# Ledger of designs, part 1: VHH binders against UPF0758 protein CT0611

Scores and structures below are computed, not measured.

Target 1, 126 residues: UPF0758 protein CT0611, of Chlorobaculum tepidum (q8kes1)
Amino acid sequence: MNLKVKGARDVFEYMKGRIPDETKEHLFVLFLSTKNQILRHETITIGTLTASLIHPREIFKAAIRESAHSIILVHNHPSGDVQPSNADKQVTSILKKAGDLLQIELLDHVIVGNNDWFSFRDHALL
Positions, changes and structure headers below are counted from each chain's first letter, unless a header gives other numbers; Kabat numbers aren't used for antibody chains.
F is the ipSAE of ESMFold2-Fast. E and O are both the ipSAE of ESMFold2, at different seeds. Each is the mean of both directions, binder to target and target to binder. V2 is 0.75 times the mean of E and O plus 0.25 times the DockQ between their complexes.
[cut] stands for letters that were removed.
Atom coordinates printed by the task and the answers are left out, and those that the model quotes come from them; centres of patches stay.

## First folded at step 4 (VHH; framework vhh_7qbe_3)

Design e01 (from c4 with S28D)
Fold by ESMFold2-Fast, scan of step 4:
Order: structure tokens, then sequence, then C-alpha cells
Structure e01 (fold): chain B 126 residues (1-126), chain A 118 residues (1-118)
């Protein structure tokens, strides 16, 4: 069933229970339809997020394969502190530029903690 | 229809402080401050969620500026301390409904001018 996401809370609720090991950082991508329904999600990296681990080519190759209209990035902070790191901001900037060029919008980046989340879009970072 | 009105701008010496205010009709918005300096593009300064549950700051103002809101007064604040000449700008209040189907920051004020001199 394709779940429609209306905002970052829906993304947080969707990812709840879908993180295999909450003691590790995971970066996921959600592939969305034109109606913001989740078509699929995919794990991109496991372990501490750095810009060098992120290849826009591979993310957007997957988005094209899924016929996604837009994407949402999600990652968890095992500490529970949902404030973005400099690496998080750098990765977001790179993927936003790539998405703009390819016309597959990076709609949001959501950092999930235990009972809290941070949306780049809600804080004017996208 | 939401109307945002900024106040509190003025001339201040470097190292000084100002508090900006913005009035709004509702508290169920993400809100933020943006600024545009002479010859520059508009830039993000700080943001706060509708309940005041989370805040975020641009690196250039982190530790010097504090965003807060008083929902009983329908007022958003920006406390600006340790002001620098590069903080000279027109400051804008903005509000946005939560959601992926709307343009980011749906409502804007007309701005209030801050001039910082050495």
Amino acid sequence: as target 1 above (126 residues)
Amino acid sequence: QLQLVESGGGLVQAGGSLRLSCTASGSDYAMGWFRQGPGKEREFVASITGSGGSTYYADSVKGRFTISRDNAKNTLYLQMNSLKSEDTAVYYCAARDYGYEETFYDYWGKGTRVTVSS
C-alpha cells in the first residue's frame, strides 16, 4: 500500500520501526509519486554520515529506476539529538543541486530521533 | 489571511543589542527570520516551530541571536546580541504552514531595517 506523506511527521511515523539497528546511523531515501505517495524506500549507507559516502549518481539512478517524481532523505541520530551536523547540511546541499538539475526534487531531509524529528524543509534549509 | 508586521529595527553600534518583534494571528505555523543586506540576496537567520519545540540558526548568528515566541501574545522575537557591521540588513518575518504541498514560507512581512555602525 502506498502511504501519502503530507509533512515531516508522516515521514517520521513511516520510519518508526523500520530502522534495523537504532544504535547505528542509517541513511535512507524515500521515492515518491506525483501525489507524494511512498513508492519504496532504500538504505543508502550505514555508519557515520560523511559527504564522501554519498554518491548523487547512485541515489538518482535508483530514483529514475523507481520512476520517482521526488525523493526524501531520512537518517537517524542514535544519540536522539536531531540537530543537523555539517556533514548532514553538505549532503543535503549536494543532493538538492543534483535533484534540481535532474528535475527530481529533494522534497525534504528528515533526521529522526527516538520521539522527535528535525525537518530541513520546516527550518528553511531546503 | 495571515498578516505579519515586524518592528524593533533601528541604528545600533557594533557590539550592541536589538530585539525584533513580529506579530501574527496564529501559532500553528513554522516561523522564521530572514534578512537581506545591501547588495546581497536574502538569507536565512533563524527558525522556530509552532509550539516553540525546536529552533535552528544560521552559523553566522549562532550564539549571538536567540529566536523565541510568545503564543499568548501572537508574537515572534529575535534577540540580537553582539551585533556586527555585517548584520546590517532589512529583517523579514516569515511564516509557513506545515506540509509538502505548499510553497516554503507562505507569508511574509514587509521588513524592518537594522543598521549596525562601528
Scores: ipSAE 0.266, ipTM 0.588, lowest interface PAE 1.9, mean pLDDT 84

Design e02 (from c4 with S27D)
Fold by ESMFold2-Fast, scan of step 4:
Structure e02 (fold): chain B 126 residues (1-126), chain A 118 residues (1-118)
Amino acid sequence: as target 1 above (126 residues)
Amino acid sequence: QLQLVESGGGLVQAGGSLRLSCTASGDSYAMGWFRQGPGKEREFVASITGSGGSTYYADSVKGRFTISRDNAKNTLYLQMNSLKSEDTAVYYCAARDYGYEETFYDYWGKGTRVTVSS
């Protein structure tokens, strides 16, 4: 029924064509079942990402509402350069800690570019 | 049971270059280099993924070191340029299983020593 993601490549493929305006940064959350099937995705922010604008309460409230087992963060870099910024790392750290406490794991954070991606999990940053 | 064997370490003068190799007994999704200098904890140097080909570097080595891999040979490389005395360390190869349904196990080699003299 729902698309199953086995790794960051599947997340990248899922997001292809689902970013409304590639000239702007978008932060998305994917809500996943126990079988890593995408239940839904939601746009959290549009515009330059800063840690001060990301509230774990809002993200995990949505995850609880969706009965998500885990979540994946996705955002795009309009430049196409998928290297994480310091703000990306701060956001990831905050949400990982909140997920650990709430028992809703942050499985990954995937930065998507034109034909490539960067996975925090692949590089042991999560 | 994945075995990693590092080679290429040695003595080199500051400003010099050295290339390390790591041969794995089997396939791995992601690989990286770590190092441990005298009296220090083990620290991250660089990583590379097999599937994405993406790389990530510690700030201390960015622009000087280049990580690469030959997946057909199960071999990881670290090209080290513009070496500094602070790069003196035992360099370790590590392999990880990545993926959302895969167990995280770090496999480590036994290390290869790099000494940078002034």
Scores: ipSAE 0.328, ipTM 0.629, lowest interface PAE 1.8, mean pLDDT 85

Design e03 (from c4 with S28E)
Fold by ESMFold2-Fast, scan of step 4:
Structure e03 (fold): chain B 126 residues (1-126), chain A 118 residues (1-118)
Amino acid sequence: as target 1 above (126 residues)
Amino acid sequence: QLQLVESGGGLVQAGGSLRLSCTASGSEYAMGWFRQGPGKEREFVASITGSGGSTYYADSVKGRFTISRDNAKNTLYLQMNSLKSEDTAVYYCAARDYGYEETFYDYWGKGTRVTVSS
C-alpha cells in the first residue's frame, strides 16, 4: 500500500530517515498517483545544487514511465536552514514550467532541515 | 467565509517605522503580505506558514521587515523598519488554504495605504 501525502508535513515525515547521508545535499523527486500516493522516489543529484545539473527531460521521462500524475521535489539542507537558495528557486521555476507544458504538475518543492521544513506551495511560490 | 481586514497604514517619514495588522482565521492558513506601488503591479512582500514556524521575505525588504502572527488573536503583523520612499504602496493581506488534495482558494483584504515621504 502506497503512502498518501496531504501536505508538506507528510512529505517531510516520509523523507525523514530516507536521506542516505544527511551531511550532503540531495535532491529527490517523488512520483505521485491521482490520489497523491507516493509511487516511488528517486535521487536526482547529490552535492551542491545548481540549475545546470537538473535535466527536466530525464525527470519527466521517469514520471511518464511511472505513470505519475504529479511530482514533488524534496531537497535537504545539511545546515538545518530551510530558506531556499537562488538555485532552489531557479530549479523550481524550470520544473514548474516543464510540468505545466507536459500536464504533470509540480505540486510542491519541500526543503527539509533537521526538525523543520519549507514548502514553496505554503509560501505561494508555486 | 474568511474576511481579511488590514489596518495600521498611514503617513511616515523615510527611516521611520510602522506596524500593519490583519485579522484572519486561525493557524491552518498560510498567510502573507503583498503590495502595489504607484504605477506598479502587485508584488510579494513576506509570508508565514500556519504554524508560524517558517517565514520568507522578498529581497527588497529582507532585514527591514518582520512578519509574525498571533494565532490566539487570529492576527497577522508586518513590522516595517527603515522605511524608504519606494515602500510607498497599498499593502494587502492574503491567506491561502493549503494542502495537496483540494483546489486552493486565495483570500484577499481590501488593503491599507502606506505613504513614505522623503
Scores: ipSAE 0.302, ipTM 0.599, lowest interface PAE 1.9, mean pLDDT 84

Design e04 (from c4 with S27R S28T)
Fold by ESMFold2-Fast, scan of step 4:
Structure e04 (fold): chain B 126 residues (1-126), chain A 118 residues (1-118)
Amino acid sequence: as target 1 above (126 residues)
Amino acid sequence: QLQLVESGGGLVQAGGSLRLSCTASGRTYAMGWFRQGPGKEREFVASITGSGGSTYYADSVKGRFTISRDNAKNTLYLQMNSLKSEDTAVYYCAARDYGYEETFYDYWGKGTRVTVSS
């Protein structure tokens, strides 16, 4: 059965074992069912995150293919500093707007460090 | 039902300090401060999570305001230093429960007024 995520800690724990090279920045998307079960995750980018390189259509194309009810964004900061960058905030804003339009909610954006995480939802940024 | 009560607002001169408090009727996971100034929309000020110390600040208050909490007292604080006339607002306390379930609830206090005179 698929793993259910109750909140940001579960997302952090899920991703911790699934980052191929923690010395590189990765952006992932998690596709969730109506019961918040992870249907699949997909790597979107590897390398420094910039908002100009993120295309909502690619993310939501995959979400539609997976019949996802909602999505969660995850990316790692190799530095261990989980504070969001301006690029992180811009990407989040763009994808929230796209999700609202398509009715596939961006439920959270979780930044994972070595042993810490930052949740946009926990800080009322979503 | 969770209730939040703010206190500590008042009149203060520019450059002065105030500490706001917000007492919750029960345990909270994440808490934050928001404010609404005259003729403005409600804006985010600062937040703190239930992991005991993860904090986030709006750029307008970084270095001047400090958010903290006392979990034993279910109380949130906002220490406001170097106050500016632009900080004049009603300050609201908000709390979030942990989780992504459909019935996720947000709680808000009724606000406490801060006026910064020049």
Scores: ipSAE 0.442, ipTM 0.683, lowest interface PAE 1.4, mean pLDDT 86

Design e05 (from c4 with S27F S28T)
Fold by ESMFold2-Fast, scan of step 4:
Structure e05 (fold): chain B 126 residues (1-126), chain A 118 residues (1-118)
Amino acid sequence: as target 1 above (126 residues)
Amino acid sequence: QLQLVESGGGLVQAGGSLRLSCTASGFTYAMGWFRQGPGKEREFVASITGSGGSTYYADSVKGRFTISRDNAKNTLYLQMNSLKSEDTAVYYCAARDYGYEETFYDYWGKGTRVTVSS
């Protein structure tokens, strides 16, 4: 059965054990149903996050093909510090605007650390 | 329904300090402070989740303001140090319940006025 995410803790718990190399920064997208069930996740980038590596077209192409209702961004900080960087905020802004235009909501962006997380939605950033 | 009551506003000289409080009628998952200065849009100041484990600050207040909460008292605090004239605003307490099914911030107080003179 597809896992339902009720909030950022569920996203954090889903991603635990699913990051192939925690010494590297990974950006993932989770595709969600109307009931907030995870349909699939996909790795977008590996290595230092930069806005120039983010192509909304490819992310939302996959979302449309999967008939996703919404998406959640997840990435890890190898340092374990879950505070968002300026690049994290810029990437979030770009994808929020694209999602609003396409009517596929960017529901949250969750930064995962070793044993904690940061949710953009919980902190007035989405 | 959940009620939020702010207190602690007032007049203070630039470089001074104030502590704002916000008491909720029940436990909340996430709480934050927002402000609206004269002739400006409402802006985010700081937020805190759960038992005080996760905090976030607007760049304009980072290093000067500290958000904290006392869950036993259902009370949120904002310690404001090194106040500047641009911090003059009505400060609003806001709260939300946990989860993606919830609106961004569902509960708001009436605000408390802070005036910083130069």
Scores: ipSAE 0.493, ipTM 0.750, lowest interface PAE 1.3, mean pLDDT 87

Design e06 (from c4 with A30S)
Fold by ESMFold2-Fast, scan of step 4:
Structure e06 (fold): chain B 126 residues (1-126), chain A 118 residues (1-118)
Amino acid sequence: as target 1 above (126 residues)
Amino acid sequence: QLQLVESGGGLVQAGGSLRLSCTASGSSYSMGWFRQGPGKEREFVASITGSGGSTYYADSVKGRFTISRDNAKNTLYLQMNSLKSEDTAVYYCAARDYGYEETFYDYWGKGTRVTVSS
């Protein structure tokens, strides 16, 4: 049974307890059906996120393999501060453009802290 | 359809303050302020979620501007302090019908002009 996500809170709740080592940054991708059901999630990188280390090829290769309709990016900040960095914004811009071209929408980017989250979509950054 | 009406713009001296208001005809998931200065593209200023709990600011205004909302009145505010000549712009209110639904809408007001003289 696949979990449906209605917004960023559902993404935060899904990721709660699914981050293997909260002392490190992890970038995850969630693959979604046309009904916004989570088909699967996958860890893309571990360690400090920089735009140069993120290749649209890797993310969208996985999305195509999963027959995903859309994707959501999730990463954690070990500090607990969920405000996006400039690197987070650059990564989001690159992947939004790639998704638009491939017709696999980047639906959101959610930064997860200890008890809160930040959604790019909630703040009109997507 | 959601209608947005901005007010509170005007002429102020550098270092002064203004408070902008935006009244919506109904509730929205999130709201924000954007601005467009002379000869520039429209840029993001600040946003707040429907719950009023989460806020986000452009680096150029962080620490000087405060966004808030009164959900009972469907009204969004922008408190602008320590105004600079670079803040001169038409300020636009925007509302978002966000969520992960297939249908997505953005609503915009007509803008209110802020001129900061130095």
Scores: ipSAE 0.221, ipTM 0.554, lowest interface PAE 2.1, mean pLDDT 84

Design e07 (from c4 with A30T)
Fold by ESMFold2-Fast, scan of step 4:
Structure e07 (fold): chain B 126 residues (1-126), chain A 118 residues (1-118)
Amino acid sequence: as target 1 above (126 residues)
Amino acid sequence: QLQLVESGGGLVQAGGSLRLSCTASGSSYTMGWFRQGPGKEREFVASITGSGGSTYYADSVKGRFTISRDNAKNTLYLQMNSLKSEDTAVYYCAARDYGYEETFYDYWGKGTRVTVSS
């Protein structure tokens, strides 16, 4: 049975305990069904996030293989400061455009800290 | 169903401060402030989540403006410090109902005018 996410808090709770090393940045993609159930998640990068390391083709190839209706990006900030960086915004923009073209919506980008999170969707950045 | 009413606008000197308020009947919404200056497009100023736990600011106002809310009073605030002539605009309160299953809603107030004199 797949877990259903209703908003960014559910994404934060899902990722709790699923980050292997919280001292490092990890970028994850969550693949969702039409009912917003998490089908699978996948680690895309480990280490400092840069837009040049993100390949929409590879992410959306995985989404298509999973028959995902939509995706959610998640990454952690080891500092605990959940404010988005310019690199975070660039990655979000690239993947939003790719998702719009492929009709696999980038539903949200959630930045997780220790006890806090930032949702691009909640702040109208998606 | 949701009505937004802005207040607190007025004339202020450059370098001065002003606090805007917005009352919203009922609120678990993400709320924000937007502005539109003469001859300009509407632009984002600041936002705050329903819990008040997360805030986000436009680069042009970061460090000068502070968004906050009092959910017991159903009131959103924008504290504006170190005002510049470029801050002259009609300021709008907006509310968005965010959720992954829920239909997106956009609610807007009628605006409150802020004029910064040099």
Scores: ipSAE 0.285, ipTM 0.603, lowest interface PAE 1.7, mean pLDDT 85

Design e08 (from c4 with A30G)
Fold by ESMFold2-Fast, scan of step 4:
Structure e08 (fold): chain B 126 residues (1-126), chain A 118 residues (1-118)
Amino acid sequence: as target 1 above (126 residues)
Amino acid sequence: QLQLVESGGGLVQAGGSLRLSCTASGSSYGMGWFRQGPGKEREFVASITGSGGSTYYADSVKGRFTISRDNAKNTLYLQMNSLKSEDTAVYYCAARDYGYEETFYDYWGKGTRVTVSS
């Protein structure tokens, strides 16, 4: 039975314990059904996040393969500071535009810390 | 159906303060302020979660503006201090329904004009 996510807290709880090395920045994508159930997740990048490392083609190729209705981006900040960087905002903008064109919605981007998270959607940024 | 009405705009001198209000016809989840200056694209200013527990600010306004809400009155506020000429814009209130609900909607007010003179 796939887990249904209702908001960013559920995404945070799902990712807790699923980050292989907390000392490194990881970017994940979660593939969701029409009922917001997590179908699967994939690691996109490991290391410092920059827009040049993000390939929408590969992310949405995987989303199409999974028959995903929407996607959620998740990444961690090793510092524990969940405030988004300029690179985080740029990556979000690129993937939102790509998702709009392909009709696979970027539902949220969640930045996870130890006991806190930041949701672009909860802050009206998506 | 949610309706948003902004108020509190006006003419203010550089270095002055102004408080904007946005009254909603009902409850909402996340809310924020956006602005559009002359000849510019609409840009993000500040946001606040439904509970009021978390806020986020654009770098250009951080330390000068404070966003807050009164959920009993369905009202969002933007306290603007140390105003600069570049803050001149029409300010828009925006609201989102539930985070991941299928009935997710974006709501926008019609805006309130702020002019900062030197």
Scores: ipSAE 0.099, ipTM 0.442, lowest interface PAE 2.7, mean pLDDT 84

Design e09 (from c4 with A30R)
Fold by ESMFold2-Fast, scan of step 4:
Structure e09 (fold): chain B 126 residues (1-126), chain A 118 residues (1-118)
Amino acid sequence: as target 1 above (126 residues)
Amino acid sequence: QLQLVESGGGLVQAGGSLRLSCTASGSSYRMGWFRQGPGKEREFVASITGSGGSTYYADSVKGRFTISRDNAKNTLYLQMNSLKSEDTAVYYCAARDYGYEETFYDYWGKGTRVTVSS
């Protein structure tokens, strides 16, 4: 059965070992059911995250195709430092607004390191 | 069940330093500081999260405030340096449980007052 995520810790555990090249920044999207079960994940970008590289249309097109109720963004920092950048905050704001409009909630954005994570939702940034 | 008690507030001159403490009745892996200034709503200041003790700061306090904890004493600290009049507020310690299925489940102290004047 599909894995249920109750919070950012579960997202961190799910992504552990699923990052193909830890020397590069990767942005992933997790597609979730109404019961917060992970339906699938997809790599959106590889390389430094910028607002210019993120197209809400492509992310939500995939979410609709997967019949996702909500989505979670995940990305890694190769340094292992899980602090969000200004670009991370900007991307999160854009996608939150798009999700609200389309009624496919951006439930969280989780930055993963080796043994730590940062949740935008846990810090009231989402 | 978890109780939080803040201490260390007081009156300090602009440019001064102050250290706040928060003692918890039990262990928590997610703790932070919030503050409420005159005529404002409560705002986030700093947190410690994750198994490694990762820290996060509000932009207004980065480089001036340092959050730390002593897990053996169940005590959270906020070292405040280069204090400004804008830092005047009641400071609250919080322990948070926030999941995807639940709304906020917060443990809060009653606060400790910090006044910065010249």
Scores: ipSAE 0.176, ipTM 0.581, lowest interface PAE 2.2, mean pLDDT 82

Design e11 (from c4 with T49S)
Fold by ESMFold2-Fast, scan of step 4:
Structure e11 (fold): chain B 126 residues (1-126), chain A 118 residues (1-118)
Amino acid sequence: as target 1 above (126 residues)
Amino acid sequence: QLQLVESGGGLVQAGGSLRLSCTASGSSYAMGWFRQGPGKEREFVASISGSGGSTYYADSVKGRFTISRDNAKNTLYLQMNSLKSEDTAVYYCAARDYGYEETFYDYWGKGTRVTVSS
């Protein structure tokens, strides 16, 4: 697992074939090295995304354990519409603030569809 | 190193339309429009991906404003329709590098003033 990600397209390509059931919403976190290599990914939730299901403590506990330099948040929309929901934006805000405090940067949040993606970083939403 | 120059601001009547332009010295950046009204903090208006294939709008402007870009001219546009007095602000063009390997850079123009009168 020495895959290096340069931007959201690489994240989208990495997630291809790694979503077990694309009819369900999945939230993943990718742990990255200082060279932006994917150290590991972890499924955080399966099912409708809500801020109450997100515990920054557990995500950053795993990041610290992995000696991650940064993280990337990824989830899919079964509808195929990659536009972010209010819940997506709320989750991003919470994790960005936690990452800033802990000095483990949230580099991006990528919403993946079948043939397209939406990057929070690409849209200045991070 | 990247330079952004906004134009197209002015005085317009409520219900009117105005088109803002922003010329950049380079391309391949995520770009957006932000605004700051009198006595308010700067707020996000709209963004567009480097390819122009993806756009995103603040709820307050969705359905009224359209962001677009012409990469051959390195120019970003904001078409503003059905203008309201609440849209009165200085509008700023912004650009950022969306790659992960480089330091995040945040480039801003000097702004163009839009005044919507009743």
Scores: ipSAE 0.229, ipTM 0.582, lowest interface PAE 2.0, mean pLDDT 84

Design e12 (from c4 with G50R)
Fold by ESMFold2-Fast, scan of step 4:
Structure e12 (fold): chain B 126 residues (1-126), chain A 118 residues (1-118)
Amino acid sequence: as target 1 above (126 residues)
Amino acid sequence: QLQLVESGGGLVQAGGSLRLSCTASGSSYAMGWFRQGPGKEREFVASITRSGGSTYYADSVKGRFTISRDNAKNTLYLQMNSLKSEDTAVYYCAARDYGYEETFYDYWGKGTRVTVSS
């Protein structure tokens, strides 16, 4: 059965054991159904996150292919510090605007660390 | 639906302090403070989770401002210390639904004005 996510903690739990190399920063996108079930996830980038390397076209092309109703961004911080960087905030802003235009909502951006997480939605940043 | 009412703004001299309050008609929301200065875009100031257990601050206010909430009173606070002229703005309270609902709603107050004189 497809896993239903009700909040950021469920996203954090889903990502446990699914990060291939925890010594590197990974950006993932989760594609969700209308019932917030995870249809699939994809790795978007590996290595240091920068807004200039993230293009809405690539992410939303995949979302359309998956017939996703909404998406969630997830990335890890190898340091374990889950506080968002300026690049994290910039990426979130760009994808939020693109999702609004395409009507595929960016539900959340979750940063995962060692036994901790940060949710943009939980902090009213999304 | 949800009503947010800010209060506590006013005129204060640089180096002074103010405490802003935001009263909400309900409490099942993540909440934050935003501000808009003269001729500038609205910017993020601080946020707090539903439980009050986690907070986040803009770099420009970190160490000077403290966000807190009293869920029993449905009230959000922003304690502002060491105020600078750059802090002059209309301050807005904002809330968003907790969890991942099929529909998203943002709630905003009308703002409270803070003027910091040199």
Scores: ipSAE 0.251, ipTM 0.584, lowest interface PAE 1.9, mean pLDDT 86

Design e13 (from c4 with G50D)
Fold by ESMFold2-Fast, scan of step 4:
Structure e13 (fold): chain B 126 residues (1-126), chain A 118 residues (1-118)
Amino acid sequence: as target 1 above (126 residues)
Amino acid sequence: QLQLVESGGGLVQAGGSLRLSCTASGSSYAMGWFRQGPGKEREFVASITDSGGSTYYADSVKGRFTISRDNAKNTLYLQMNSLKSEDTAVYYCAARDYGYEETFYDYWGKGTRVTVSS
């Protein structure tokens, strides 16, 4: 089973069924190889997202330990509304800047709903 | 080797409307509009996916601007209504390849100037 992701749809399909409690908001990080294969994913937060809960050093520490080439952020909206919140945009901005500095690209941020998704990359927001 | 050409800029009175167009030499890309006002940094305005199925707007233009595309004509549009002086800027069309392996390629037009007078 090749876990290579070619775009946001593949990320959505990968995360489907991997969210422990879809009634709660979860933030995940996917660690990718140079060939965009998913090496591993980790849960970063559970509960309502705020920028203060996201610490770039912990995310990139894990990415370095995994020898990740790039990362993808994924989180769910239990409401099914995949439009990004202001907190989602703030988190994305902080992590993009950190990734650029460390040369571990934030490749995308995908918000997953019940049967839909929103990709920051598809909307040129990354 | 995508080329983007903006048109439709000009002078318009506050409260007026203007439609910008961007013609592309190629077909399937995520596309958007960005702008840069005098003495300001470039900012995002609106984006649309290649199918036209998803749109996203900056808070400053939400409810006033509408992004759309005509894939048969390879043309992107920005309908600007209720224009304000702060909308004065050079507007840029941008395109991005879908997919993670093609993220390296970004395309930009040369811009079209919009001036909103009072």
Scores: ipSAE 0.250, ipTM 0.581, lowest interface PAE 1.8, mean pLDDT 84

Design e14 (from c4 with S51R)
Fold by ESMFold2-Fast, scan of step 4:
Structure e14 (fold): chain B 126 residues (1-126), chain A 118 residues (1-118)
Amino acid sequence: as target 1 above (126 residues)
Amino acid sequence: QLQLVESGGGLVQAGGSLRLSCTASGSSYAMGWFRQGPGKEREFVASITGRGGSTYYADSVKGRFTISRDNAKNTLYLQMNSLKSEDTAVYYCAARDYGYEETFYDYWGKGTRVTVSS
């Protein structure tokens, strides 16, 4: 059956129960088809998110191998506060620019809390 | 077609307060305020999503402005406190429906002018 994401809520629901250790910050990438179906997800980093740990080459290499049309970035905040940090904004900017050049859109960045989420796209930050 | 009408703009002294309103002809998922000052490009001010929704603010207005909405009235508000001369601009209301298929902020009002004098 087709797992389609229509918006950030669907991304939040998909990731619920798929974070291995809620006490640590995890960064994931979701690879999407042209119909916004989730093809696969991959863990990019575990631990405190910094721009220096994000390698667009590796993320988009995987996206190309998956024949992804677009990607969605997801990470959790162990604190439960879903407001984006400056590091979150920097990472988003780097990956948006890389996606634009490669024509693999960064469709959204979703920050996941316990029962709440924040979407960069919903707030015009993408 | 969703229509947005802004109101509440005017003249105010620096340090004063003003409340802007934006009435929509129908419901939307996300709404925001943008502004354009004299000789400047349009910039983001604040956004709110859903019912009771998450909010986000530009660094220049954090702690001074508060965005809120009344979903029953399809009305968006911007409470502006501690106004500065740099806040002088035409303020625009914008709206977007839920989902990844729509262009972000597809609906725009015509704007309401705010002038902050020293």
Scores: ipSAE 0.348, ipTM 0.654, lowest interface PAE 1.6, mean pLDDT 86

Design e16 (from c4 with G52R)
Fold by ESMFold2-Fast, scan of step 4:
Structure e16 (fold): chain B 126 residues (1-126), chain A 118 residues (1-118)
Amino acid sequence: as target 1 above (126 residues)
Amino acid sequence: QLQLVESGGGLVQAGGSLRLSCTASGSSYAMGWFRQGPGKEREFVASITGSRGSTYYADSVKGRFTISRDNAKNTLYLQMNSLKSEDTAVYYCAARDYGYEETFYDYWGKGTRVTVSS
């Protein structure tokens, strides 16, 4: 059964237990239906996030193959500090522009910590 | 319909402090402050979500401004310290409901004017 995400809390709850090694930074992409149900998620990177490691073409190629209506970015901060880095903001900007051009919306970017999360959308960053 | 009323604006000297308040007619998931200076587009200042308050600040105000919320009073605050002439603007309170169905903020106040003299 596909889980419907209504907002960032649901994304945070979905990612609980799905991060293989919480001592390392992971970047995931969630592919969503028109009803905001998670179709699939994919691990993009493991280790320190940099914009140079993120290929919009590969992410949106996967989104098209999944027939995704929209995507959500998720990554964890092992420190538990969920404030976005400059690299996080740069990656978000690049993927938002790509999504706008392809009409596959980047709905949110959620940073997850121990028992907390940060949503770009909640803070008007998307 | 949620109504937002800002207060606390006025004239202040550069380097001074001012506290803005925004009283809401009901609860909301997230609230924020935006501003529009003379001849400029409206820009984001700061935001806060929920009773435990995840906060975020624009780089231009980080370290100088503090956003806070009293959920029992449905009141949002912006403590502005070390004010600069470029902080001169009309400050708007905004609120939004939880979820991905909303693109941006759903509710807006009419604004309160802050003038910082050099």
Scores: ipSAE 0.491, ipTM 0.739, lowest interface PAE 1.4, mean pLDDT 87

